# Designs tried in a protein design chat: VH-VL binders against q58428r495to569. Part 13

Target 1, 75 residues: q58428r495to569
Amino acid sequence: SGGKDINYIEVNYEIKKGSLFPPGFVDCNENISYNDEVVLIKDDTFLGIGRALMSGFEMKKAKHGALVNIRNVKS

## First folded at step 3 (VH-VL; framework fv_regdanvimab)

Design c20
Fold by ESMFold2-Fast, scan of step 3:
Structure c20 (fold): chain C 75 residues (1-75), chain A 122 residues (1-122), chain B 110 residues (1-110)
Amino acid sequence: as target 1 above (75 residues)
Amino acid sequence: QITLKESGPTLVKPTQTLTLTCSFSGFSLTTSGMGVGWIRQPPGKALEWLALIDWDDDKYHTTSLKTRLTISKDTSKNQVVLTMTNMDPVDTATYYCARGDYPWATYYFDYWGQGTTVTVSS
Amino acid sequence: ELVLTQPPSVSAAPGQKVTISCSGSSSNIGNNYVSWYQQLPGTAPKLLIYENNKRPSGIPDRFSGSKSGTSATLGITGLQTGDEADYYCGTWDSYLSVYVFGGGTELTVL
């Protein structure tokens, strides 16, 4: 219900439990904070939930390391 | 074939600035995901990463030496240059350049130069 | 300061299996892929393992890697005298925005 009003992270691939790295990252809500629960989406489709490892602002600039711990993937 | 080779002075006096050049072939630093890093190794000691420059001209430096290190690239010449100011005898080491590849957001160094030995002595 | 901890030395007999550990934190090994490098005496390091467990072309399957949580392990089976070398783990540290190497492990074949 709002997509961009929530802690969304847009990815470009079908996710698996584990980590989201910058090559899989497209965009996010800039107001995400460290340790926030985040919603992973692709083409407006819910894929799963994770935990932010940095702020949304930092994610948009990040070139290295995991951005999100992916905790639960919709089957 | 991918190759890298270090060049520069082998002897430097204390307080001088060291300039090392990495000349490479077989890849371009304009290609997304490519970087060139510098690593040093004092005699009998561990590898110490110094700096890296990538395809977007982003520059990274080890925290302890950040104020002394400058890294730059010349993409037309396929060269990366490292400068280190205020050299000290403890900076005596073999200096390597290496290609960084970035397929899943973590660099690894897949091709290394042979290394150049730099001695800092009066 | 060492961010990644390796045992300083390891030794085993020919034909034996050895493991070399690399211990870090969530900002480095926990959040990034780990590589391993072999340095034969008097030579430049050579990439041995990348992306935790992958081998470059030309690296025999006696060498393997694994990662669990904030630790990584290099395994060598069928140990040979030509394996005597220093072994380094390496990864990115997301908190420091730097590449880090372990302190290195000297492998001796007894």
Scores: ipSAE 0.014, ipTM 0.728, lowest interface PAE 7.4, mean pLDDT 87

Design c21
Fold by ESMFold2-Fast, scan of step 3:
Structure c21 (fold): chain C 75 residues (1-75), chain A 122 residues (1-122), chain B 110 residues (1-110)
Amino acid sequence: as target 1 above (75 residues)
Amino acid sequence: QITLKESGPTLVKPTQTLTLTCSFSGFSLTTSGMGVGWIRQPPGKALEWLALIDWDDDKYHTTSLKTRLTISKDTSKNQVVLTMTNMDPVDTATYYCARGEYPLSGYYFDYWGQGTTVTVSS
Amino acid sequence: ELVLTQPPSVSAAPGQKVTISCSGSSSNIGNNYVSWYQQLPGTAPKLLIYENNKRPSGIPDRFSGSKSGTSATLGITGLQTGDEADYYCGTWDSYLSVYVFGGGTELTVL
């Protein structure tokens, strides 16, 4: 069909390889599952790719600990 | 300047409940990323984390003691209170409160109180 | 209870270098930043290193930190007698939602 949900995670800073922690997290697709490949965006700009360390639903509740392993960062 | 200080009884009998108060100044527990934790250290032994309460009133406790521990805050008084039920001689320790900060990395404790020694004895 | 693994003791002479290791698992050191705390005899602990390798104001550059995988290291160069203390690593465990300290390392400056 014409529409397709992506595994997006919205962040509030310019990312680096490593981990995304809750203070850098803004929002995400709740359907993300543990170990999913995710796309990191800021203000509608693609920043990089990571791997989810918990479900998107849990990410919205998390207050500490790594949410995503950031693997690739757009140059 | 940022300061924290513990207060409470220095002697507790077995089976009693311990109540400790952490009084702090120089920061607010309504500020995003802030928390206050409790850490204890029995004589000659390692640091053991007990509990933490944060800016959003979320509470965390060490798993082995969670049924015995309660942590609460009173932001109008700049105080955090820890209660521990059913005290036992093995709970004899110096008890510290400390400020936890979580910008991006999980908590670290940057300012500590001087500690208060609690002896549990009959 | 959960404890990060540190050597129980380390010793060296004034002016020398020493390293203290801290080992954990993917849910703690592997997922989170590591802090180091110095406890001088008879005193409360003091933050030495945060976010793996950053120093608070007032901590000299003789103290350094690093992290690789599930292990972290504290380095101290130019040892002084005033460095004699217990050193603890600490981090968050994302699986258990608890803070965890290492077992501590006693540094003796001979």
Scores: ipSAE 0.007, ipTM 0.710, lowest interface PAE 8.3, mean pLDDT 86

Design c22
Fold by ESMFold2-Fast, scan of step 3:
Formats: C-alpha cells, structure tokens, sequence
Structure c22 (fold): chain C 75 residues (1-75), chain A 123 residues (1-123), chain B 110 residues (1-110)
C-alpha cells in the first residue's frame, strides 16, 4: 500500500503542537510502537510529525489520554 | 443553558449503599466527546475523582474504589447515576457531578459542575 | 497517594502576583493537557483554565496558565480579595487510566 507503509496516524482536525487525544484520532498503522516517530495526516494530506505514546493497536482502543506528542506542524 | 444538579440522601448509615442521581440539561450524553463524571470532597480535603461515563457508555472508576462503584446513564431522562456500596464514615463528603468535554483532540476537562450534595455517613 | 503535588497554601497582598505550581510525571502532566479549577468558599469548583493556558468565557485575563515538562503553573496578577479560594490542577493519568486532581492550594489575600 503506497502511502500506508509509513507510521501514519490519521486525524480529523487541523493539528497544533501539543498532544493528540482520542476524539481527534481516526486510524493508524497498527505496527506503530511506543516512542516511534509518526506522521500525522488528514485526508491524505501531511500535517506534521510526532512521537507515539502507545502502540498503534492501543491507539485504536483508547478513549482517554494523549496518544501522540505532536512535535512539528506544517504551517 | 447547561446545568447539572445532584440528588440523593443526605444521611447514610455505615454498610448501606449510596445512590446519587445527576440530572442535567442543555446537552446530550449521546454527543461525541461528552461525558459526566462524579467528584467528591471530604470536609477540608481535596477533590477526588470517582467515576465517569461517556457518550459511548464507556465507564471509568478510580482504582481505590473500583469494586464499590457503579455508574450508569439514562439518556432519555438526561440522568447519570452513581452507586457506592458499603458506605463508611470516611466517605462523608460533598459529591459533585460535572460535565466532561474533550471534543476533537483537546483533552478533557470538567467545564460545568453541579452545586454538590453533602452526604454524611454516621449511625 | 497524591500523584499531582501543589503547595498547600500561598499568600500575597492585593495588587500583587502569585504563582501556584502543580508537579506530576510523564504519564499525567507530561503527556496530557492540564486544567485549573477555582473553588470559592462554600461553592462548587469552577473551570478557570483548560488546555494548559486557555480561559473559558468570563475568566479575566489576570488568570493565566502554563506547562513545562511535567509541571504546570497557574498565575494570578492584580490579586483581589475575591480571589481567595482553593485552586486545583487536574489532568488525565495515562498509566492509571484515571483523572487526577492536585491536592489543592489555599490562596489567602492578606
């Protein structure tokens, strides 16, 4: 899958530096591990880069708490 | 306008079960990102989070009281009910319900609180 | 046990500035947004700050918040007697899967 081979995290809003929380989360590569560098996308558009705070599998189940530390946001 | 109000007994005997109802208006607990939590405060002590129920009927409880607490919602009545079993004098506190809001990546916080109801546990 | 530590009390004179600290760990303040709540004597808590540094409608500019690493700070400038209250920080703890409040700080305007 071109574009989905990366450590992607799909979000539903325009991100800002800080954290991604579950209501902003749509989907991710399940192979993401804790502390991986991740790419945040919305509708296949690159938005920024962050660090995973849990596995991709855990992100899909989480209802509370930060999922990703957002480090760099495309202006 | 958004309002929440706690109701229930003001006096409870040791070993009894406490049932508190939070009645709310101005929002629905079927709306994504919405939850209602319970927080208590013993006289002269800090706020202690107890439990939370959200729009998807997911339930959360403080670790120390997990086996004593149940939380449920009735979305048609706009009510959330907290039940705490085996009451003890140390459970004497003001009990608050509050709305949780964390839509779309914002983290969660309690933006509207009820006035609180005081529950005294004594014989 | 408390997972978020606040000083038990702070005091200052009218017109002065105070800061109230809230210290936690990576699982709570370090990776989650912090809120602050004001509790005036005999009343329910009121949301004062959310998302580390944002004010709800009706909260005056003299209240501010900040977060650095695993600590958060509430700042109050132009202190008024009506600010006498208990102040609580709060956040989610991802390790415990619970919401946690700090121990509270009693602000006295003297």
Amino acid sequence: as target 1 above (75 residues)
Amino acid sequence: QITLKESGPTLVKPTQTLTLTCSFSGFSLTTSGMGVGWIRQPPGKALEWLALIDWDDDKYHTTSLKTRLTISKDTSKNQVVLTMTNMDPVDTATYYCAREEYPFGSGYYFDYWGQGTTVTVSS
Amino acid sequence: ELVLTQPPSVSAAPGQKVTISCSGSSSNIGNNYVSWYQQLPGTAPKLLIYENNKRPSGIPDRFSGSKSGTSATLGITGLQTGDEADYYCGTWDSYLSVYVFGGGTELTVL
Scores: ipSAE 0.174, ipTM 0.816, lowest interface PAE 4.1, mean pLDDT 89

Design e01
Fold by ESMFold2-Fast, scan of step 3:
Structure e01 (fold): chain C 75 residues (1-75), chain A 122 residues (1-122), chain B 110 residues (1-110)
Amino acid sequence: as target 1 above (75 residues)
Amino acid sequence: QITLKESGPTLVKPTQTLTLTCSFSGFSLTTSGMGVGWIRQPPGKALEWLALIDWDDDKYHTTSLKTRLTISKDTSKNQVVLTMTNMDPVDTATYYCARGEDIVATYYFDYWGQGTTVTVSS
Amino acid sequence: ELVLTQPPSVSAAPGQKVTISCSGSDSNIGNNYVSWYQQLPGTAPKLLIYENNKRPSGIPDRFSGSKSGTSATLGITGLQTGDEADYYCGTWDSYLSVYVFGGGTELTVL
């Protein structure tokens, strides 16, 4: 996975501003807390920044609802 | 084609347990993204979501009633059952079951049963 | 317990336009799709709008939805007496893992 010391979230698609939903989620740092700023990555590439809507532990189990509010996307 | 119908007692005494059954046709709760929820509405009041069970047997309950509510499914019979313990007159309401879709990870209720009215009184 | 904020009532004359607001927070409206439900007197609710702005088959284009930030709006144009109903917004709350409805808005066409 990688980057376990940062608030990373691994996704499987090219993101845009809006919400990250469970089908787009791959993995994350379990120590992320609600409202943390998070870094979105795909294939070890930085994609953008978001805000956590639940803990990282909860994200790994979630089946529905938005996981992250995606605020900034790298061009 | 898609139908849902609620069934159960229409009159319940205080402290009793209510059991309601939702019988449905035209879809399966084994299909990914499908769920069945229960919503109630006291006379003249707003809709209140109670519970939902999904294709993968995950169960969700409204926070205020969580300890009183149990939801289960029988996929072979196309039924979802809701039980609510310790009934009180304030639980008098019309109870609806509805199909939830979660294809993009946010539920919405696209088909509703007609509702069954449950009166709680001595 | 948790409800999205809607005006309790709105009214307008036949042929006019109305807007019904629905306000929440980041964990619900801000980050999830919003649906709208119409409940005619004495009937079960029916889905009117889903995914913020989409209409199910059979819903006329007089009904529209939109979302901005933590608020959603239902628009109804060309009001008809048959539009008299209660209107509810609804969405998922990601923080609580619950579905939440608005308090409802009674539309009167006078």
Scores: ipSAE 0.079, ipTM 0.802, lowest interface PAE 4.9, mean pLDDT 89

Design e02
Fold by ESMFold2-Fast, scan of step 3:
Structure e02 (fold): chain C 75 residues (1-75), chain A 122 residues (1-122), chain B 110 residues (1-110)
Amino acid sequence: as target 1 above (75 residues)
Amino acid sequence: QITLKESGPTLVKPTQTLTLTCSFSGFSLTTSGMGVGWIRQPPGKALEWLALIDWDDDKYHTTSLKTRLTISKDTSKNQVVLTMTNMDPVDTATYYCARGEDIVATYYFDYWGQGTTVTVSS
Amino acid sequence: ELVLTQPPSVSAAPGQKVTISCSGSESNIGNNYVSWYQQLPGTAPKLLIYENNKRPSGIPDRFSGSKSGTSATLGITGLQTGDEADYYCGTWDSYLSVYVFGGGTELTVL
């Protein structure tokens, strides 16, 4: 799904299962809601799937705490 | 050496506003990842987090009290001030300030003041 | 209401081992680092454990922390009378954007 972003979250690093914290966050679809399944993308490449811990609008403003629970990572 | 100390009135009447000052040394609130939080503890009860202010002047408040709470900093004095409006006897507690450290985007409180006891009565 | 649940009390004899649990949800313990605080009677809390399992300088290795899923555990071995205190877990809640403490556990060493 490279180049197709629905509930996308753009990150700046090679992800691992666990948490996405603000320093790893670049941008996201603002329409993401708490508990939505999200797609983690870097440079238009699909990296994995997670679950939102807040709205996309709130993610853009957050400085502290986990933004996403990363559940599945490609390879 | 890192130290924090709370100061303010020990007795407050119902409906009045409480103002508490946290004076600290050994660190700066201009340093990335640093914050100062306020925590209270009513007699015989659990710790309750109230508010936090960080190096970027971002402010956080507990949901139930956020309309009553104001937190601010004075970098020139190394002080953080908490104001709580409309005091009630249930707000009687020991109030602590503590340094929050957020190196990995999740705060923890590594140094605490001794606490100041505030009694709310008529 | 409390977001993090701890047992209200635990007790054991000197030299024994105890564990104190702290249960939360995905938005707090599940995805954030957990800290533990010790409060001796009449004193301010002191940081015992941070980042789930790390000890600050001066904290003996009798104290340990761990996290599994949405729960965290504080372990204390070789209990001493000086360990009698209230113990609190704490973490950030990402959904609420607040710091939360557990309800506290009173440890009695008899």
Scores: ipSAE 0.603, ipTM 0.909, lowest interface PAE 1.4, mean pLDDT 92

Design e03
Fold by ESMFold2-Fast, scan of step 3:
Structure e03 (fold): chain C 75 residues (1-75), chain A 122 residues (1-122), chain B 110 residues (1-110)
Amino acid sequence: as target 1 above (75 residues)
Amino acid sequence: QITLKESGPTLVKPTQTLTLTCSFSGFSLTTSGMGVGWIRQPPGKALEWLALIDWDDDKYHTTSLKTRLTISKDTSKNQVVLTMTNMDPVDTATYYCARGEDIVATYYFDYWGQGTTVTVSS
Amino acid sequence: ELVLTQPPSVSAAPGQKVTISCSGSSYNIGNNYVSWYQQLPGTAPKLLIYENNKRPSGIPDRFSGSKSGTSATLGITGLQTGDEADYYCGTWDSYLSVYVFGGGTELTVL
């Protein structure tokens, strides 16, 4: 699990279903592609799964708009 | 009180470059979450977003016109300038500037200028 | 997608309720906050709704917004002749990194 070396996205808060916006974003695997399934982590803890709305490269540069659609959150 | 006002030529010939200035007061473009955008509206047509510049000098442009558009700011004068090259009669429109608020990372335009009408004809 | 889909026109009688739809995709409406703008004839647009359902100070509660999936709706109750205007939805498109407006809806109070 964890998927840190795959399609990881590091966040700075306890997530809920919905959208990940830039203020909650810390870092990601740059190789993520549009519409990829992504793994959301915080401090190496798996938090949930989402879908990329842009490439990982673009996520690192984005200041506006949703980066990820958060679909499943680990309870 | 927050105000914005557009200024520039009202008549432009085909192939010329249009330069419009947005002068604003009541806020600063150094404040996190603030931006100024440009929107146009041809007579009887819908609003079309053109460009936006934010507090960090990041610039965004509509895809179809990106190579023709330049947006810049002068923080000391509280001004944002839009230039559009190679003007064509289809660019005839009312041009608005508006303040963008982006505290939650999705812009909305809360204060608008009155608009300036630009006619492109020979 | 560069334009969100709105009906070109809607009409109703004074005192009635009307709804205006706005449809997009997951890259814009589906995952970003939606705003609504009112444009009275001959004037600049004014912000009516932001963050899907919030009203700026001074906007009466007759105006409401909602969002479900990739669609947003503006509701207007107790229609008045002064509500005759063009209404636009707007949001950010994460895929294109652009702001996008709807095609606009002309509201006529008959």
Scores: ipSAE 0.375, ipTM 0.878, lowest interface PAE 2.2, mean pLDDT 91

Design e04
Fold by ESMFold2-Fast, scan of step 3:
Structure e04 (fold): chain C 75 residues (1-75), chain A 122 residues (1-122), chain B 110 residues (1-110)
Amino acid sequence: as target 1 above (75 residues)
Amino acid sequence: QITLKESGPTLVKPTQTLTLTCSFSGFSLTTSGMGVGWIRQPPGKALEWLALIDWDDDKYHTTSLKTRLTISKDTSKNQVVLTMTNMDPVDTATYYCARGEDIVATYYFDYWGQGTTVTVSS
Amino acid sequence: ELVLTQPPSVSAAPGQKVTISCSGSSSNIENNYVSWYQQLPGTAPKLLIYENNKRPSGIPDRFSGSKSGTSATLGITGLQTGDEADYYCGTWDSYLSVYVFGGGTELTVL
């Protein structure tokens, strides 16, 4: 169904534990809130889990600062 | 090479508007990743970031003062202007402008002006 | 509200080493790059460390930076009287969308 109904963050690179910055960001669910658990995906493949550092609406506009704390990466 | 210098009034009366100009050379605010910020420091107190304008004309300001602050740029003159309304004696401080570099997504201020001291009194 | 916390003062003798801490949270120090600034008496601040641990040209390797979790540390070895200054950490806060400085640490060389 809709994997995109969840708190998804779409990225353009193979992630590592740490921070997601705007150059690695593609898109997200706008309804994500600060401190939400988020799932990181690339080409519809699950890559890992993180925690939001701002709302999803703000992430789409952000040019500066980390968007997500990446906590767990699928091996 | 890279220089910044603050200019403006050194004495301001309570309730007046402060206008400060940052004149710079050696870089352009049309270059991706570049910004100019304003930072102040009251006598004997900590540095307080006030505002920043970047190459795309995006503007940022500290939440406590955002209704009082306006920042603008004139790229043809290599100037950034900060305006602060309704000045109060507690706004007495040295005001610095500084070049912000955001090469890796977090700003750092690599070149600073000498600062200009603004005293707010009647 | 204190966003980044530093000790107000630190002191050591010439030739010794000192560390200055800067404590924050996930929205600032943990996930954003940390800078350190040195302010000698009567002067403008100068960039000392950027990107957590990098030195600008002209900064001696006696100065070092590190970061672990929500805290950053500035290390100074071989202390000299010319190192007497206020030291500030600084970073971006993603939640607030602002740049924040620590409260500053006054270093006195005995």
Scores: ipSAE 0.729, ipTM 0.919, lowest interface PAE 1.0, mean pLDDT 92

Design e05
Fold by ESMFold2-Fast, scan of step 3:
Order: C-alpha cells, then sequence, then structure tokens
Structure e05 (fold): chain C 75 residues (1-75), chain A 122 residues (1-122), chain B 110 residues (1-110)
C-alpha cells in the first residue's frame, strides 16, 4: 500500500530481491511483527513487498543480520 | 597493518575476577561497521564466542555467561576490556580478541590476536 | 551453549577432495552470512571464507564455500599436508543477538 500509514519499511536504496540489511534501513512502523508482510518505500515511493524477520522495534535497534526477506520488487 | 594483542594474568584463582585487555592498531572503533569481540577455547575444545562491542558502544554477550561478563572500550587508547567474574577451573582456556567487521550487517572476524592462555587453579 | 553442527573429524589423502558440513537453524544460517575459520595446530584461527563463498586475499581457490537453507558447506580440493587443521563455521543468530561457532571439524591429511 505505500505511505507511512501501514506496515512500512523505509529504505535508502533501489531494492532487489533478497535480504534487507541494517545499512539499507532508514525507519519503520514499530508495530510490525515477526513474519508480517511489509511494504518497502523510498521517499514515499512504493518499491516492493517483503516479509519481516523481526519486530519493527527490533529492526530500529538491529545492527546485524537480515531484517526483511524482500520477495517482490515493483517492475 | 592491523594487529590485535591480548594481555592480562596467566593464572587466576577460583572465585576471582579475570580482566583481559585487547590492544589494537591499524583501525579505530569509531569507524562505522567496526567491532572487537572476545572468543575463548578451552584445551582441546571448540571456539566459544563470549562478547562483542562495536563503534556505537552496542554490547553483545553470550547468553550462558551474560551475568558474569562485562565488555567496554577506551577509544582514546585503542583498547577493549573484558571482565569475567567468579572464575572457575572450567574457565581455563586460551582467550582471543578479534576484529569484527559488519560489511553486510553481519559480523565476521577477519583479524585475530595471538591469544593469551588463562589457567584457573588454586 | 548454541553450537552449529559439524562432523567432529574428516580425513583424506593428499590431492583428494573433502567437504565439511555446518548445520544450523532459520535464525542463524537460514538468515545470515556464514564464515569459515581455519586453525592450524598451535595458532590462532584465520578467516578462510566470508559471506558464504568469498575468499580473503591470500586464500587459494582450492577453498570454497556454499550455503543452502539452514546448512553451509566448506569444500577443499587438491588436499595438501598443510591443510591439516581444525575448521570452524560461524554466523550471527538474529533471534538471540549472539555470534555462534560450529563445534569444529578436525581435518587429518594422511
Amino acid sequence: as target 1 above (75 residues)
Amino acid sequence: QITLKESGPTLVKPTQTLTLTCSFSGFSLTTSGMGVGWIRQPPGKALEWLALIDWDDDKYHTTSLKTRLTISKDTSKNQVVLTMTNMDPVDTATYYCARGEDIVATYYFDYWGQGTTVTVSS
Amino acid sequence: ELVLTQPPSVSAAPGQKVTISCSGSSSNIGTNYVSWYQQLPGTAPKLLIYENNKRPSGIPDRFSGSKSGTSATLGITGLQTGDEADYYCGTWDSYLSVYVFGGGTELTVL
């Protein structure tokens, strides 16, 4: 769905299928739970969808490991 | 050249606190992505990760020993210090410090110290 | 406590090929990059493989790594006497926020 009103994850790069790691992470909805479907956005532009590998709260603190499994990239 | 070296006592009595210092050169713990970890190896046994501290002062400890372990850094001295309380003969091991690099948000240890052997005996 | 599963020992003759397995779970190998470390007798461990399959400078291409699901494999071809060592896999566990090593595999070159 895009925007910041849902399970959003803000990234700083043009994504590809695979994993989102902390250096590419900017911010997220803290209410995201493990295994939730998430939407990846950059500058309010929808980029794709993924699956959360930890809670949104944990993502904001994480410095290690994959945060999201990126499953679909728009195109 | 990147180097790390462990220092501290080689003999510790049961119930005492062990303090080990890792002195390093060739990198800084102010650089994003850098960390220093501690790993030990009892004689003839496997490597066991103990703790890590990173550039942002985030601290991680193995769950089984968390209450006994403290890790800290002194950025001005290029040192990382590990303390371990209530030493027991089973803690006899070679203790290594190593540089952790977080290239893709997962640490790996690319440079290791030579190790220091600590014997816990009365 | 948490240890990745490796065979305790493996042996082969010079010039042969050997593989060493490393098995974990979804929160560690299934999610994160795997590294391999070589420990020659009486020495500190040395990084052999990082990011599943990459070699640091100075590591010969006889050493290779791979990962599938929750398992990783170290391959060594053209075995040499100097390869006799203990080999450890290692990775981050995202659920526990800890680094975890395998139990180690002793490679004997006969």
Scores: ipSAE 0.007, ipTM 0.706, lowest interface PAE 8.5, mean pLDDT 87

Design e06
Fold by ESMFold2-Fast, scan of step 3:
Structure e06 (fold): chain C 75 residues (1-75), chain A 122 residues (1-122), chain B 110 residues (1-110)
Amino acid sequence: as target 1 above (75 residues)
Amino acid sequence: QITLKESGPTLVKPTQTLTLTCSFSGFSLTTSGMGVGWIRQPPGKALEWLALIDWDDDKYHTTSLKTRLTISKDTSKNQVVLTMTNMDPVDTATYYCARGEDIVATYYFDYWGQGTTVTVSS
Amino acid sequence: ELVLTQPPSVSAAPGQKVTISCSGSSSNIGQNYVSWYQQLPGTAPKLLIYENNKRPSGIPDRFSGSKSGTSATLGITGLQTGDEADYYCGTWDSYLSVYVFGGGTELTVL
């Protein structure tokens, strides 16, 4: 997970399966669309895969609710 | 056709360990998004979720019973096993296994076994 | 043990409509899809609604679901005696990483 050219979502914590909420969100690629597969990263380190619950543009503005369904976490 | 069936002892003495097996067919626990959970229901009471194991071997347990519960899978046999230690008469219940599907943000249980009744008494 | 709040019982006459509420918090209903389960006397639960408002094959459109904020509602129209059952809501709690059921609602058709 090294770039900003992919469907990246930057988080501020060690993730687990479940939902990503706004307090855990740092930034994302704005071109992410609803239901896209996304890559979750922290400090440029790959953490896992999820599915977008809204567009990347909407994620940057969200104040509440789940942003991403976290499907798979790096073991 | 998807089926699940619980098996194990129907009578358990206090302090003993309960082992229940869920045997299933019609799906695989290697398929992304799939899991198998255990739910119990004491006589006349509500459903209580106990544990779930999913396609990548992640394990989840209800917080109140976590130290007593172990869940494991054998994908070659299509089986999920639940172990519960230190059984007490209040653990008397019908125990169900069910297929969990995680679509977007939540598991839900779409196919259930018939249930097996476990009575805990001396 | 976390439990979603449901009324313990609800009743109505045949042909009437009834609604069953389910209340939770932001970490469960507020952020995740809600499912509903029907348990006829002496039987295993059966999935009735998933993803807030979708019906599995074989479930009639008399059954409907909705979600608003931290609460969900199951609606049943055209009540029949065969609808007498216990109804449970259920969802995932993302903060605790556990599945949670409601306390159940006994529906009586008088």
Scores: ipSAE 0.015, ipTM 0.672, lowest interface PAE 7.5, mean pLDDT 87

Design e07
Fold by ESMFold2-Fast, scan of step 3:
Structure e07 (fold): chain C 75 residues (1-75), chain A 122 residues (1-122), chain B 110 residues (1-110)
Amino acid sequence: as target 1 above (75 residues)
Amino acid sequence: QITLKESGPTLVKPTQTLTLTCSFSGFSLTTSGMGVGWIRQPPGKALEWLALIDWDDDKYHTTSLKTRLTISKDTSKNQVVLTMTNMDPVDTATYYCARGEDIVATYYFDYWGQGTTVTVSS
Amino acid sequence: ELVLTQPPSVSAAPGQKVTISCSGSSSNIGLNYVSWYQQLPGTAPKLLIYENNKRPSGIPDRFSGSKSGTSATLGITGLQTGDEADYYCGTWDSYLSVYVFGGGTELTVL
């Protein structure tokens, strides 16, 4: 959802530093590339930033493994 | 009791297609998180993963053999079928099927069949 | 083919301990859980360790696992002659979407 022209990743939970895995993933900008800085959002609320571990297209198809390395979480 | 058993020809000629069937019991491939994979082992060599099919009919294949491999499932019969085209003597190996359990971070193979030996020769 | 790096062989005396290493990359061990498999001569592999350090029911606590960065280790204490086998690590490669095994380690109990 919001900020589709940015490297957004929509999640379904309150994130913490670490990794984002497929069960927490909802949707993303498909144009994200490996190693891009990404913005994590939930219900259009900014939650934090991370680094992509695969392309956005690959994230939408992934069933396991880490998708994003979450670096900073908004307190 | 969870069991898996491989079946198929034990002798294959070069250029032929190999078809192997994995028959399993004690679990369903409609259950979220379940998959069945194929692994081979040439005599005296290491384990090589070939393919996996999961509950959602997603299919994965080893990169080097992807164009030769097809994997399919029949959930009503509790069977998974692997086909490999253009067999060569280097494909001589014991072929295993195994149950893959998908967790958030990775698959792992918790129950294995006994293996079936396939020899490729003229 | 992609393979995780293991020493080809390891040996020790009964009652001793050994550690078998498994080295990968940021796309596989660096991101994902590692499993270990034991293959006794002439038999199918058997799961020894999953989720880096968890044991299935029936696996004695002499077997342990750990992971740090892009490497994993299998520890075996109180070695017994029945432990003579090939040991394989395995994990998922998230970049390639493939499962990858180590090259295997032959354990000889002298």
Scores: ipSAE 0.008, ipTM 0.670, lowest interface PAE 10.8, mean pLDDT 87

